VH-VL binders against p04169. Designs and how they scored, part 25

Target 1, 76 residues: p04169
Amino acid sequence: GLPDGVEDLPKAEDDHAHDYVNDAADTDHARFQEGQLCENCQFWVDYVNGWGYCQHPDFTDVLVRGEGWCSVYAPA
Short names: E, the ipSAE of ESMFold2; O, the ipSAE of OpenDDE; V2, 0.75 times the mean of E and O plus 0.25 times the DockQ between their complexes.

## First folded at step 16 (VH-VL; framework fv_retifanlimab)

Design t1 (at its last look DockQ between E and O 0.95; V2 from the best seeds 0.00; counts 0 for: pae E 2.8 > 2)
Fold by ESMFold2, look of step 18:
Structure t1 (fold): chain C 76 residues (1-76), chain A 123 residues (1-123), chain B 111 residues (1-111)
Amino acid sequence: as target 1 above (76 residues)
Amino acid sequence: QVQLVQSGAEVKKPGASVKVSCKASGYTFTSYAMNWVRQAPGQGLEWIGWINPNSGRTKLDQKFKDRVTITVDKSTSTAYMELSSLRSEDTAVYYCARESWDFWSGYDYFDYWGQGTLVTVSS
Amino acid sequence: EIVLTQSPATLSLSPGERATLSCRASQSVSRSGYSYMNWFQQKPGQPPKLLIHGASNKATGVPSRFSGSGSGTDFTLTISSLEPEDFAVYFCQQYYKYPYTFGGGTKVEIK
C-alpha cells in the first residue's frame, strides 16, 4: 500500500538510484528486457497519473514513473 | 553447474576475420548478458562489448564498433564474437563472461568465464 | 573513458604477509552510496576469477582473508595473510559508465 505522506513525495529524476530512468526506452543497461517497467515490477504501488510508489528501500523518498525502469527490477 | 566452453585457438593473417564461439550450459541462457573481453599476451584486460541473449541488444566499446559483431543462437545457447579486418595488435586471448547481478543492490559482475580462445594474427 | 590506475605494479611478499592493493579511478565510480567497482584474480593460463563486487562484497567461495574497501575514486583490495595460492595478478574493473574498463593489474609475487 501507499504510505502516509505519499502526496508530498517529489518525482524521481533519472539516476535517482540503481540506474533508474523515468522512461524505460532510455536505458542502455545490459539486463533490461523489453516490456519491463516499474508499473509491472513487484515493488510497484500505483498512485496517480502514471506515477507510483516503489517499495524498494532506495526509492521510498520519491515517486517513480510507471513507464520507468531500474536495475533492481523484479517481475510482479 | 554453470559452464562456458569456447571454440579452439585460431591462427589468422592480417585482414582476415575470426569468429569465436561460447557455448553456455547450466543456467537459463537468455536471462544473463554475455560479455566479450580480450587480453593481449602479458597485458591487461580489455572489454569488447556485451549482448543481451533474449533481445539481441548489444553494446560495444567504440574502438571495436566497425569491426566486431556479437550474436547469439538461442537454440544452442551459444554466443559468438566476430572480429574483422584483423591486425597484429588483435592477437589476444578472447574470453566470454556471463554478467550476473545481486538482486537487491543491482550490482553487476562477471561471475563465470569461458576458458579463453587464443587468436594469433601473423603474416 | 574511465582510466583505472593500479599500484603498485608488483608487490613482492612472503606467505603470511598482508597485501594491500590500490586502484584509483580517473573519476568517481560511485553514485548514491553504491560503488561500481569489481576485483578479479588471475593466475597464468586461467581466466580471471571474481573476488569482490560492489567494492566490498565477497563473491561466492572467496576466503575471508580477502576484503575490499573504498568509494569514489580510491579503492583497496586487502589480503590479510597471504596463502601460497594467492600469488597471482589482481585487476580492478569499473562499470560505472561505458566502456567498462580494467586496471593494469598488480602482480603479487613470492619474495
Scores: ipSAE 0.437, ipTM 0.883, lowest interface PAE 2.8, mean pLDDT 93
Fold by OpenDDE, look of step 16:
Order: C-alpha cells, then sequence, then structure tokens
Structure t1 (fold): chain C 76 residues (1-76), chain A 123 residues (1-123), chain B 111 residues (1-111)
C-alpha cells in the first residue's frame, strides 16, 4: 500500500538508483526485456497521473513513473 | 547444471572471419544476457559485448562496432560471436559468459563461463 | 573508458599468509551507495571464476577467507589466509559504465 505522505514525495529522476529511467525506452541495460515497466513490477503501487510508489527500499523516497524501468525490476 | 559449451579452436589468416558458438543448457536461455570476453595470451580480459537472447538487443564496445556481430539461435540456445577482418592482435581465447544478477540489489555479474575458444590469427 | 589499475602485478606469498590486492579505477564506479565492481579468480587453462560482486558480496560457494571492500575508486580483495588452491590470477571488473572493463590482474604466486 501507499505510505503516509506519499503525496509529498518528489518524482524520481533518471539514474535515481539501479539504472532507473523514467522512460523504459531509454535503457541500454542488458537485462531489460520489452514490455517490462514499473507499472507491471511487483514493487509497484499506483498513485496518480501515471506515477506510483515503488516498494523497493531504494525508491521509497520518490515517486516513479509507470513507463519507467530499473534493474531491480521483478515481474508481478 | 548450467553449462556453456563453446566451439573448438580456430586458425585463421589475416583478413578472414571467425564465428564462435556458445551453446547454453541448464537454464532459460532467453532470460539472461550473454557476454563475450576475450583474453590474449598471457594478457588480461577484454569485454567485447553482450546480447539479450530474447530481444536480440546488443551492446558492443565501440572498438569492435565495425567488426563484431553477436547473434543467437533461440531454438538451439546458442549464442554466436563473429569477428571479421581478423588481425594478428585478435589472437586470443574468446569466452562466452552468462550475465546474472542479485535480485534484491540488482548487482550484475558473470556467473557462468564457457570453456573458451582459442582463435589464432597468423600468416 | 574506465581504466582499472591493479597492484601489485605480482604478489609472492606463502600458504597461510594474508594477501591484499588493490584495484583502482580512473573514475568512481559507485553511486547511490552501490559499487559496480566485481572480482574474479582465474587459473591456467580455465575461464575466470566469480568471487565477489558489488565490491563486497561473496559469490555462492566462495570461501569465507575471501572478502572484498571499497567504494568510489579504490577497491580491495583480501585473502585472510592463503590456501594452496588460491595461487592464481585475480581480476577486478567494473560495469558502472560502458564499456565494461577489467583490471590487468594480480598474480598471486607461491613464494
Amino acid sequence: as target 1 above (76 residues)
Amino acid sequence: QVQLVQSGAEVKKPGASVKVSCKASGYTFTSYAMNWVRQAPGQGLEWIGWINPNSGRTKLDQKFKDRVTITVDKSTSTAYMELSSLRSEDTAVYYCARESWDFWSGYDYFDYWGQGTLVTVSS
Amino acid sequence: EIVLTQSPATLSLSPGERATLSCRASQSVSRSGYSYMNWFQQKPGQPPKLLIHGASNKATGVPSRFSGSGSGTDFTLTISSLEPEDFAVYFCQQYYKYPYTFGGGTKVEIK
């Protein structure tokens, strides 16, 4: 679930952690598979306007973009 | 159980091409990128590039962009590295290496390697 | 590219002694608390074997006598007490930035 104060979290920038990109199309990571997005990651909690909360410890301080991707992606 | 078995040694003339194969078994071939690394005799290791077997996406060291082609055959779980316009300095043992990762930290590493393929380039 | 410099080139020691191997990067290979540095062991006629990933995490099956430390540009592989099977060449490798690069290696040989 969404944590208290999620509405006050800043949006993640590219390279926040784990080679995160706000647009999955921008990654040149070896592990990236087509169709993998933050929004279908097991850590994803939808919030608002295409942005969500990521339950991975390294992203709890930001909002991540649904169309984004990072190297700790895990299928739901 | 994971195994990477490479093709046999090659002897080539300068200007020729060589294609080394790496047959994977014991895991889902399309789930892991395959890297190619070479090592000249008595020298260090040099990364060449990787391929994502599922997507076919590749990344190469710019040094090899005009001479190296990395491909896969998903039906046989085999990765290939072709090096053209061979030079004497291309003499090396060529390795394929599976790129795995820690699921929590996301750290990447080469956990399994082929036995290596010696490519000798000489006049 | 990021150049990795390993030192010393050769380390001559006896079984039971402590080995300290250095790997220095031409620029930082760390960000957000993570270090993108791996260590490999290689014996003659064999491919490299993964020892350490993420600067300090032992790979599966790696003996406790091996440890990795460091961040930024300076990294160390330590073998607390050398066993006969530990005499080999050790390589550091970064994947912080393309192209991936390896150090020149440190040969740990028997004194």
Scores: ipSAE 0.818, ipTM 0.942, lowest interface PAE 0.5, mean pLDDT 96
ESMFold2, look of step 16: ipSAE 0.392; ipTM 0.869
ESMFold2 (binder alone), look of step 16: mean pLDDT 91; pTM 0.929
ESMFold2 (binder alone), look of step 18: mean pLDDT 91; pTM 0.929
OpenDDE, look of step 18: ipSAE 0.804; ipTM 0.939

Design t2 (at its last look DockQ between E and O 0.71; V2 from the best seeds 0.00; counts 0 for: pae E 6.1 > 2)
Fold by ESMFold2, look of step 16:
Structure t2 (fold): chain C 76 residues (1-76), chain A 123 residues (1-123), chain B 111 residues (1-111)
Amino acid sequence: as target 1 above (76 residues)
Amino acid sequence: QVQLVQSGAEVKKPGASVKVSCKASGYTFTSYAMNWVRQAPGQGLEWIGWINPNSGRTKLDQKFKDRVTITVDKSTSTAYMELSSLRSEDTAVYYCARESYDWYSGYDYFDYWGQGTLVTVSS
Amino acid sequence: EIVLTQSPATLSLSPGERATLSCRASQSVSRSGYSYMHWFQQKPGQPPKLLIHGASNRATGVPSRFSGSGSGTDFTLTISSLEPEDFAVYFCQQYYKYPYTFGGGTKVEIK
């Protein structure tokens, strides 16, 4: 679920960790496959207005875009 | 065990093309990006590009963009790098290298390399 | 592109001595606590072999005498006590942005 204080988390910038991008269309990572998005990743918890919380340890300090992607993507 | 076996040495004239193969075994070929790297005699290493064998997506160093084509044949677990319009400075050992990632550490790296293919360009 | 400058070009040492190899990047290759710098060993007639990834993480099977450190632009590979099999060329590589680049290498040779 959503952590306490999620409303205070800053929005991630591109390259936050694991080659993260706010828009999956911007990735040039070798392992990206079409259709992979943060919002269909097993770490995704929906929050508000297209932003969500990623449960991966390296993203616990930010909100991420649902249409984003990172190199530790795992399908739901 | 993971193994990358490359095609044999090639001798080419300037202006020709060369196609180097890299046959993978011991792992799921489509799960790991394949990189190509070259090393001129007595010199350092130079990255050429990669291919995602599952999707077919590629990324090339801009330096090679118009002369290099990287492809795969999934049915034979083989990657190919074709370099056209050869010139003498293309003389090098060409390596394929598997790109692995460690989701715990968050790093990608080249963990297994082919034995190398010497391409000699001379008149 | 990011230029990696390795020094010294040649390091002449005896077995049992400590080797310290430097790699300096023309711009930072670190972000958010991650350093996208790798180290490889290469012996004559062989492909490179991964030693260290992410500046300080030893690859599987690499002896503990190899260690890496650094962040930003300055990175070090240390071999605490040289063994006969460690006399080789060592390359650093950045994976921070395309094109990936390698340093020119440091040759560690028997004095």
Scores: ipSAE 0.073, ipTM 0.782, lowest interface PAE 6.1, mean pLDDT 90
Fold by OpenDDE, look of step 16:
Formats: sequence, C-alpha cells, structure tokens
Structure t2 (fold): chain C 76 residues (1-76), chain A 123 residues (1-123), chain B 111 residues (1-111)
Amino acid sequence: as target 1 above (76 residues)
Amino acid sequence: QVQLVQSGAEVKKPGASVKVSCKASGYTFTSYAMNWVRQAPGQGLEWIGWINPNSGRTKLDQKFKDRVTITVDKSTSTAYMELSSLRSEDTAVYYCARESYDWYSGYDYFDYWGQGTLVTVSS
Amino acid sequence: EIVLTQSPATLSLSPGERATLSCRASQSVSRSGYSYMHWFQQKPGQPPKLLIHGASNRATGVPSRFSGSGSGTDFTLTISSLEPEDFAVYFCQQYYKYPYTFGGGTKVEIK
C-alpha cells in the first residue's frame, strides 16, 4: 500500500537509482524487455496521474512514472 | 550445466569478414543478454557489445559500430558476432559471455563464458 | 571511457603468502551504495572466470580466501593465502557505463 505522506514525495528523475528512466523507451540496458514498465512491476503501487509509489527500498523517497523502468524490475 | 560453446578457430586475410558463433545450453537463452569480448594475444580484455536475444536489441562499443554485427538464432539458441573489414589488429581470441545479474543490487555481471575463438588476420 | 589501471602489473609471491591487487578507475564507478566493479581470474588458454561481483561479493564456488573491497575509484582484490592454483592473471572490470572496460590485468606468478 501507499505510505503516509506519499503526496509529498518528489518525482523521480532519470538515474535516480538502478538506471531508472522515466520513459522505458529511453533505456539502453541489456536486460530490458519490451513491455516491462514500472506499472507492471511487483514493486508498483498506483497513485495518481500515471505516477506511483515503488516499494523497492531505493525508491521509497520518490514517485516513479508508470511508463518508467529500472534494472531491478520484477514482473508482478 | 550452463554451457557456451563457440565455433572453431578462423584464419582470415585483411579486408575479409569473420562470423563467430556461440551456442548456449542449460538455461533459457532469451532471458539473458549475450556479450562479446575479445583479447589480443598477451593483452587485456576488450568489450565489443551485447545482444538481447529476446528483443534483438544490441549495444556496441562505438569503436566497432561500423564493422560489427551481433545477431541470434533463437531456434538454435546461438549468438553470432560478425566482424568485417578485418585488420591485423583484430587478431584475438573472441569470447561470448552471458550477462547475468544480482537481483538484490540490480547490477549485471558476466557469469559464464565460451571457450573462446581464435581469429587470426594475416596477409 | 572509464580507464581501469591495475597495479602492480606483476606480483611475484610464494604459496601461502598474501596477495593484494589494486584497480583504480579514472572516475567513480559507485552509485546509490553499489559499486559496479567485478574481478576475474584467467589462466592460460582459458576464458576469464568471475571471482567477485559488485566489488565485494564472491561468485558461487569461489573460495573464501578471495575477497574484494573498495568503492568509488579504488578497489582491491585480496587473496589471503595463495594456493598453487591461484597463480594466474586477474582483471578488474567496470559495469558502470558504456563502454564496459577492463583493467590491464595483474599477473600473480610464483616466486
């Protein structure tokens, strides 16, 4: 679930952690597969307007974009 | 159980092309990127590029962008590296290497390597 | 590209001795608490073998006498007590950014 204060979290920037990109299309990571997005990652919790909370420890301080991707992506 | 078996040694003339194969077994071929690395005699290692066998996406060192083509045949679980316009400086052992990763940290590493393919370029 | 400088180029030691190998990067290869540096062992006629990944994590099957440390630009591979099978060439490799690069290697040879 969403943590308290999620509405006050800043939006993640590219390269926040683990080669994160706000647009999955921007990644040049070897492991990336088409269709993999933050929004279908096991760490994803939807929030508002295409942005969500990532339950991965390295992303708990930001909102991540549903259409984003990072190297610790895990399918739901 | 994971094995990468490469094609045999090649002898080429300058200006020719060479295509090295790397047959993978013991794992799901499309789940791991395959890298190519070379090593000139008595020298260090030089990364060439990778291919994602599932998507077909590739990444090359800019040094090789005009001469290297990396491909795969998913039906045979085989990766290929073709190097054209061969020069004497291309004489090296060429390795394929599987790119795995640490799930916790998210970084990748080369965990399994082929036995290497010697490519000799001489006039 | 990130240049990795290994030192010394050659290390002559006897079995049972401690080996300390250095790898210095031209820029930091650490980010978000992780170091994108790996170590490989290579013997003549063989491909490199992964020893350490992420600066300090032993690969599966690697003996405890091998250890890795460091962050940022300075990394060390340590062999606490050399066994006869440990005499080989050791390479560091950075996975921080393209192109991936390797150090020039340190040859650990028997004195």
Scores: ipSAE 0.822, ipTM 0.942, lowest interface PAE 0.5, mean pLDDT 96
ESMFold2 (binder alone), look of step 16: mean pLDDT 93; pTM 0.940

Design t3 (at its last look DockQ between E and O 0.81; V2 from the best seeds 0.00; counts 0 for: pae E 5.8 > 2)
Fold by ESMFold2, look of step 16:
Structure t3 (fold): chain C 76 residues (1-76), chain A 123 residues (1-123), chain B 111 residues (1-111)
Amino acid sequence: as target 1 above (76 residues)
Amino acid sequence: QVQLVQSGAEVKKPGASVKVSCKASGYTFTSYAMNWVRQAPGQGLEWIGWINPSNDRTKLDQKFKDRVTITVDKSTSTAYMELSSLRSEDTAVYYCARESYDWYSGYDYFDYWGQGTLVTVSS
Amino acid sequence: EIVLTQSPATLSLSPGERATLSCRASQSVSRSGYSYMNWFQQKPGQPPKLLIHGASNRATGVPSRFSGSGSGTDFTLTISSLEPEDFAVYFCQQYYKYPYTFGGGTKVEIK
């Protein structure tokens, strides 16, 4: 679920943590596999306008982009 | 059990090409990137590049960008590395290595290696 | 490119002794509390074998006498009490930035 105060979280920038990118097409990480997106990640909680909350501890201070990706991606 | 079995030793002349194969078994081939690393006699390890079998994307060390092609054949679970315009300095053992990862921490590492393929380039 | 300098080049020790191997990076290979540094063991005629990932995490099946430490630019592999099978060459490897690079190695040999 969404945390209290999610409406106040800033939007993540590229490289926030774990090689995060706001657009999965921009990653050159060896671990990336076709079709992986934040929005289909185990940690994803949908919020608004293509932004969501990532439950991974290193992302609790930001909103992440649904079409984004990071190196701790886990399939839902 | 995870196994990476490479093609046999090659002897080549300068200017030729070599294509080394790495056949994977015991895991889902498309779930892990495959790296190529070489080691010249008596020297350290040198990373060449990787391929992600899920999307065929590659990343190469700039030193090899114009001479190396890394490919996969998903139907046979086999990765290939082709090195062209061979020089005597390319004499080395060439390894394939599977890149694994920790889902939580994001750490990557080479957990399984092929047995190595000796490529000898001599005039 | 990030250069990894290992020292010493050769370490001559007896079984039961402690081995301390150093790896220094030309720039930090750590970010946000994570260190992108691995350690490998290699014996003649064999491929490298993973020992440590993430600077300090033992790979599956690696004995507890192996430990890694360090962050930023300075990393250490320690073998608390050498066994006969530990006499080999050890390499550090970074994957913080492309290209991935390896150190030149430290040969641990029997005195």
Scores: ipSAE 0.091, ipTM 0.807, lowest interface PAE 5.8, mean pLDDT 91
Fold by OpenDDE, look of step 16:
Structure t3 (fold): chain C 76 residues (1-76), chain A 123 residues (1-123), chain B 111 residues (1-111)
Amino acid sequence: as target 1 above (76 residues)
Amino acid sequence: QVQLVQSGAEVKKPGASVKVSCKASGYTFTSYAMNWVRQAPGQGLEWIGWINPSNDRTKLDQKFKDRVTITVDKSTSTAYMELSSLRSEDTAVYYCARESYDWYSGYDYFDYWGQGTLVTVSS
Amino acid sequence: EIVLTQSPATLSLSPGERATLSCRASQSVSRSGYSYMNWFQQKPGQPPKLLIHGASNRATGVPSRFSGSGSGTDFTLTISSLEPEDFAVYFCQQYYKYPYTFGGGTKVEIK
């Protein structure tokens, strides 16, 4: 679920952690597979306007973009 | 159980091309990127590039961008590295190496390697 | 590219002795608490074998006498007590950014 204060979290920038990109299409990571997005990652919790909360410990301080991707992606 | 078996040694003239194969087995071929690394005799290791079999995306060292082509045949679970315009300094053992990752730590690494393919370039 | 410098080039030791191998990067290969450095062992006529990933994590099946440490630009591989099968060449490798690069290697040879 969403944590208290999620509405005050800043949006993640590219390279926040684990080669995160706000647009999955921008990644040049060897592990990326088509269709993998933050929004279908097991860590994803939808919030608002295409942005969500990532339950991964390294992203709890930001909002991540549903169409983003990072190297610790895990399918739901 | 995971195995990477490479093609045999090659002897080439300068200016020729060579295509090395790496047949993978014991895992889902499309789930892991395949890297190519070479090692000149008595020297260190040099990364060439990788290919992601799931989407055919590749990444090369810029040093090789004009001479190297990395491809896969998913039907045979085989990766290929073709090097053109061969030079004497291309003489090396060429390795394929599977790029894996640790789900717990999030780190990537080359966990399985082919046995290597010696490519000798000599006039 | 990130240049990895390993030292010493050759390390002559006896079985049972402690081996300390250094790998220095021309720039940091760490970010957000993660270090993108791996260590490999290579014996003649064989491909490299993964020993350490993420600077300090032993790969599956790697004996506890092998350990990795360091962050930023300075990394160390330690073999607490050399076994006869440990005499080989050791390489560090970074994948912090492209191109991936390897160190020049340290040869651990029997004294």
Scores: ipSAE 0.837, ipTM 0.942, lowest interface PAE 0.5, mean pLDDT 96
ESMFold2 (binder alone), look of step 16: mean pLDDT 92; pTM 0.932

Design t4 (at its last look DockQ between E and O 0.70; V2 from the best seeds 0.00; counts 0 for: pae E 4.9 > 2)
Fold by ESMFold2, look of step 16:
Structure t4 (fold): chain C 76 residues (1-76), chain A 123 residues (1-123), chain B 111 residues (1-111)
Amino acid sequence: as target 1 above (76 residues)
Amino acid sequence: QVQLVQSGAEVKKPGASVKVSCKASGYTFTSYAMNWVRQAPGQGLEWIGWINPNSGRTKLDQKFKDRVTITVDKSTSTAYMELSSLRSEDTAVYYCARYSYDWYSGYDYFDYWGQGTLVTVSS
Amino acid sequence: EIVLTQSPATLSLSPGERATLSCRASQSVSRSGYSYMNWFQQKPGQPPKLLIHGASNRATGVPSRFSGSGSGTDFTLTISSLEPEDFAVYFCQQYYKYPYTFGGGTKVEIK
């Protein structure tokens, strides 16, 4: 679920942590598999307008883009 | 148990090509990228590149891109590295190594290695 | 390309002594609090064996006498008390940027 104060979280920039990118098409990481997105990640909680909350410990301070990706991706 | 078994040693003449195989077992082959690394006799290690077996995506060190082809055969869980236009400087042990990932920490590492394939290039 | 310089090239030590191995990168291999540096052990005729990942995390089954430290450009592998099986060559390896590169190695040999 969404944490209290989610409306106050800043949007992540590229390279926020774990090779994060706001657009999965921009990654050159070896583990990337086509179709992997933040929005289908185990840690994803949908919020608004294509932004969501990532429950992974290293992303709890930002909103992430649903079409994004990072190297700690885990399938739902 | 994860195991990577490579093809046997090869002796080649300059200008020839060599294709080294790496057969994987004990895990889902398409879930992990495969690296290729070489080591000249008495020297350090040199990364060649990786292949993602599911997508076919590759990344190569630019110094090899015109001479190296990395491929997979998913039906036999086997990765291949082919090096063309061989020179004596290509004499080395060639290793495959599984690209592993700890999703919690986010670190990558090469935890399982093949036994190595000696390629000797000699006139 | 990130060059990794290991020093010394050779450490001649006795069992029970402490070994300290250095790896210096030509540019930082750390970002966002994470260091993209691994350490490997290699014995003659064998493939490399992973010891440390992420600069300081021991791989599964690696004895506690092995430890890694450092960040940015300067990294250290320490073997607190050498055992007979620890006499080998040790390599650092960065995976911060392509191409991935290895250091030239430090040979730890019996005195």
Scores: ipSAE 0.196, ipTM 0.814, lowest interface PAE 4.9, mean pLDDT 90
Fold by OpenDDE, look of step 16:
Parts: C-alpha cells; sequence; structure tokens
Structure t4 (fold): chain C 76 residues (1-76), chain A 123 residues (1-123), chain B 111 residues (1-111)
C-alpha cells in the first residue's frame, strides 16, 4: 500500500538508484528485458498520473514512473 | 549443471575474420545476457561486450564497435562473437561468460564461463 | 574508461600466510551505498572464477578465508591463510560504467 505522505514525495530522476531510468527504453543495462516496467514490477504501487510508489527500500523517498525501469526489477 | 562450451581453437591471417561460438546449457538461455571477454597471452582480461539473447540488444566496448558482431541462436542456445579485420594484437583466448545477478545482495556478476577459445592471428 | 590498478603485481608468500591484494580505481565505482566491484581467481589454462561480488560478498562455494572490502576507489581482497590451491592470479573488475574493465591482476605465487 501507499505510505503516508506519498503525495509529498518528489519524482525520481534518472540514476536515482540501481540504474533507474524514467523511460525503460533509455536503459543500456544487460539485465533489461523488453516489457519490463516499474508498473508491472512486484514493488509497484500505483499512485497518480502514471507515477507510483516503489516498495523497494532504495526508492521509498521518491515516486517512480510506471514506464520506468531499474536493475532490481522483479516480476509481479 | 550450467555449462558454457565454446568452439575450438582458430588460426587466422591478418585481415581475416573469426567467429567463435558458445553453447549454453543447464539454464534458460534467454534469461541471462552473455558476455565476451578476451585475454592476450600472459596478459589481463578485456571485456568486449554482451548480448541479451531474448531482446537481441547488445553493448560493446567502443574499441570494438566497427569490428565485433555479437549474435545468438535461440534455437540452439548458442552465442556467437565475430571479429573481423583481424590483427596480431587480437591473438588471445576468448571467453563467453554469463551475466548473472544475486537477489540477496543486489549485485551483478559473471558466474559461469566457457573454457575459452584461442584465436591466433599470424602471417 | 575506469582504470583499475592492482598491486602488487606479484605477491610471493608461503602456505598459511595472509595475502592482501589491492585494487584502485581511477574514479569511484560506488554509489548509493553499493560498490560495483568484483574479484576473480584464475589458474593457468582455466577461465576466471568468481570470488567476490559487490566488493564484499563471497560467491557461492567460496571459502571463508577469502574476503573483500572497500568502497569508492580503494578495494582489497584478503586471503586470511593461504592454501596450496590459492596460488593463482587474481583480478578485480568493475561494472559501474561502460566499458567494463579489469585490473591487471596480482599473481600470488609460492615463495
Amino acid sequence: as target 1 above (76 residues)
Amino acid sequence: QVQLVQSGAEVKKPGASVKVSCKASGYTFTSYAMNWVRQAPGQGLEWIGWINPNSGRTKLDQKFKDRVTITVDKSTSTAYMELSSLRSEDTAVYYCARYSYDWYSGYDYFDYWGQGTLVTVSS
Amino acid sequence: EIVLTQSPATLSLSPGERATLSCRASQSVSRSGYSYMNWFQQKPGQPPKLLIHGASNRATGVPSRFSGSGSGTDFTLTISSLEPEDFAVYFCQQYYKYPYTFGGGTKVEIK
């Protein structure tokens, strides 16, 4: 679920952690597979306007983009 | 159980091309990228590039961008590295190495390697 | 590219002795508390074998006498008490930035 104060979280920038990119198409990471997106990651909690909360410890301070990706992606 | 078996030694003339194969078994081939790394005799290791067998995406060291082509055959779980315009300096053992990941620590690494393929370039 | 400098080039020791190997990067290979540095062992005629990933995590099956430490630009591989099978060449490797690079290696040989 969404944490208290999620509405006050800033949007993640590219390279926030674990080679995060706001657009999965921008990654040049070896582990990336087509179709993998934050929005279908097990850590994803939808919030608003294509942005969500990531339950991974290294992303709890930001909102992440549904169309983004990072190297700790895990399928839902 | 995971095994990477490479093709045999090659002897080439300068200017020729060589294509080394790496057959993978014991795991889902398309789930892991495959690296190519070389080692000149008595020297250190040099990363060449990787390929994602599922997507076909590749990443190369810019040093090799004009001479190296990395490909895969998913039907045979085999990765290939082709190096053209061979020079004496390309004499080396070429390795394929699986690109893996540890979910506990969160790090990437090359865990399984082929036995290596010696490519000798000489006049 | 990130240049990894290993020292010493050769380390001559006897079985039972402690080995300390250094790897220095030309720029930091750490961010957000993570260090993108691995260590490999290589014996003649064999491919490299993964020992340490993420600077300090032993790979599966690696004996406890092997340990890794460091962050930023300075990393160390330690073998607390050398066994006969530990005499080999050791390489550090970074994947923080493309191109991935390896150090020049440290040869641990029998004195």
Scores: ipSAE 0.848, ipTM 0.948, lowest interface PAE 0.5, mean pLDDT 96
ESMFold2 (binder alone), look of step 16: mean pLDDT 89; pTM 0.911

Design t5 (at its last look DockQ between E and O 0.80; V2 from the best seeds 0.00; counts 0 for: pae E 3.6 > 2)
Fold by ESMFold2, look of step 16:
Structure t5 (fold): chain C 76 residues (1-76), chain A 123 residues (1-123), chain B 111 residues (1-111)
Amino acid sequence: as target 1 above (76 residues)
Amino acid sequence: QVQLVQSGAEVKKPGASVKVSCKASGYTFTSYAMNWVRQAPGQGLEWIGWINPNSGRTKLDQKFKDRVTITVDKSTSTAYMELSSLRSEDTAVYYCARESYDWYSGYDYFDYWGQGTLVTVSS
Amino acid sequence: EIVLTQSPATLSLSPGERATLSCRASQSVDRTGYSYMNWFQQKPGQPPKLLIHGASNRATGVPSRFSGSGSGTDFTLTISSLEPEDFAVYFCQQYYKYPYTFGGGTKVEIK
């Protein structure tokens, strides 16, 4: 679920952690498979306006973009 | 029990091409990128490029872009690297290496390597 | 591309001694607190073997006498007490940006 204080989290920038990109189309990471997005990752919790909360420990301080991707992607 | 078994040694003349194979077993072939790395005699390691076996996407070192083609055959779990317009300085052991990804930390590394294929280019 | 400079080129040491191997990158290989640096061991006639990933994390089955440290541009592999099987060549490798590159290696040999 969404943590208390989620409304105060800043939006992630590209390269926040783990080769994160706000747009999956921008990655050149070898691990990337077409169709992988933050919004279909097991760590994703939907929030608002295409932003969500990522439960991965290295992303708990930011909101991430649903169309984004990072190298620790885990399928739901 | 991951294994990467490469094709045998090759002797080539300058200007020829060579195609090295790397047969994978013991894991889901399409889940890990396959890298090619070479090592000239007495020298260090040089990355050539990788292929994502699921998507077919590749990334190549610019030094090799016009001369190397990396492909896979999913049905046999085999990766291939073809190097054309061979020169004497292409004499090296060519390795395939599986790129593993730690889901938690996000670190990438080459955890399993083939035994190597010696390619000798001489006139 | 990122050049990795390893020093010394050769370490001549005896079993039981401490080995300290340096790897310096031409630019930082850190992103958001993570170091994109690995270490490999290679013995004659064998492919490289992963020792350390992420600058300091031992790969599975690697003895605790191996440790990695450093960040940014300056990285160290330490072997606290050399065993006979540790006499080999050691390479650092970065994957911070393409192309991936390796250091020139440090040969640890019996004195």
Scores: ipSAE 0.339, ipTM 0.857, lowest interface PAE 3.6, mean pLDDT 92
Fold by OpenDDE, look of step 16:
Structure t5 (fold): chain C 76 residues (1-76), chain A 123 residues (1-123), chain B 111 residues (1-111)
Amino acid sequence: as target 1 above (76 residues)
Amino acid sequence: QVQLVQSGAEVKKPGASVKVSCKASGYTFTSYAMNWVRQAPGQGLEWIGWINPNSGRTKLDQKFKDRVTITVDKSTSTAYMELSSLRSEDTAVYYCARESYDWYSGYDYFDYWGQGTLVTVSS
Amino acid sequence: EIVLTQSPATLSLSPGERATLSCRASQSVDRTGYSYMNWFQQKPGQPPKLLIHGASNRATGVPSRFSGSGSGTDFTLTISSLEPEDFAVYFCQQYYKYPYTFGGGTKVEIK
């Protein structure tokens, strides 16, 4: 679920952690597979307007983009 | 159980091309990137590039961008590295190496390697 | 590219002695509290073998006498008590950014 104060979290920038990119198409990471997105990651909690909360410890301070990707992606 | 078996030694003339193969077994081939690394005799290791067998995406060291082509055959779980315009300096043992990762940290590492393929370039 | 400098080039020791190997990076390989540094062991005629990943995590099956430490630009591989099978060449490797790069290696040889 969404934490208290999620509405006050800033949007993640590229390279926030774990080679995060706001657009998965921008990654040059070896592990990336087509179709992998934050929005279908097990850490994803949808919030608003294509942005969500990531339950991974290194992303709890930001909102992440549903169309983004990072190297700790895990399928839902 | 994971095994990477590479093709045999090659002897080439300068200007020729060589294609080294790396057959993978014991795991899902398309789930892990395959890296190529070389080592000149008595020297250190030099990363060449990787391929994602599922997507076909590749990343190369810019040093090799004009001479190296990395490909895969998913039906045989085999990765290939082709190096063209060979020079004496390309004499080296070429390794394929599977890129795995730590799930928690997302860190990548080369956990399994082929036995190596010696490529000798001499006139 | 990130240049990794290993020292010493050669380390001559006897079985049972402690080995300390250094790897210095030309720039920091740290991100979000983690270090993108690996260590490998290589014996003649064999491919490298992973020892340490993420600067301090021992790979599966690696004996406890091997340990990795450090952050930023300075990293250390320690072998607490050398066994005969530990005499080999050791390489550090960064995967912080492309191109991936390796150090020049440290040869641990028997005195």
Scores: ipSAE 0.760, ipTM 0.929, lowest interface PAE 0.5, mean pLDDT 95
ESMFold2 (binder alone), look of step 16: mean pLDDT 91; pTM 0.926

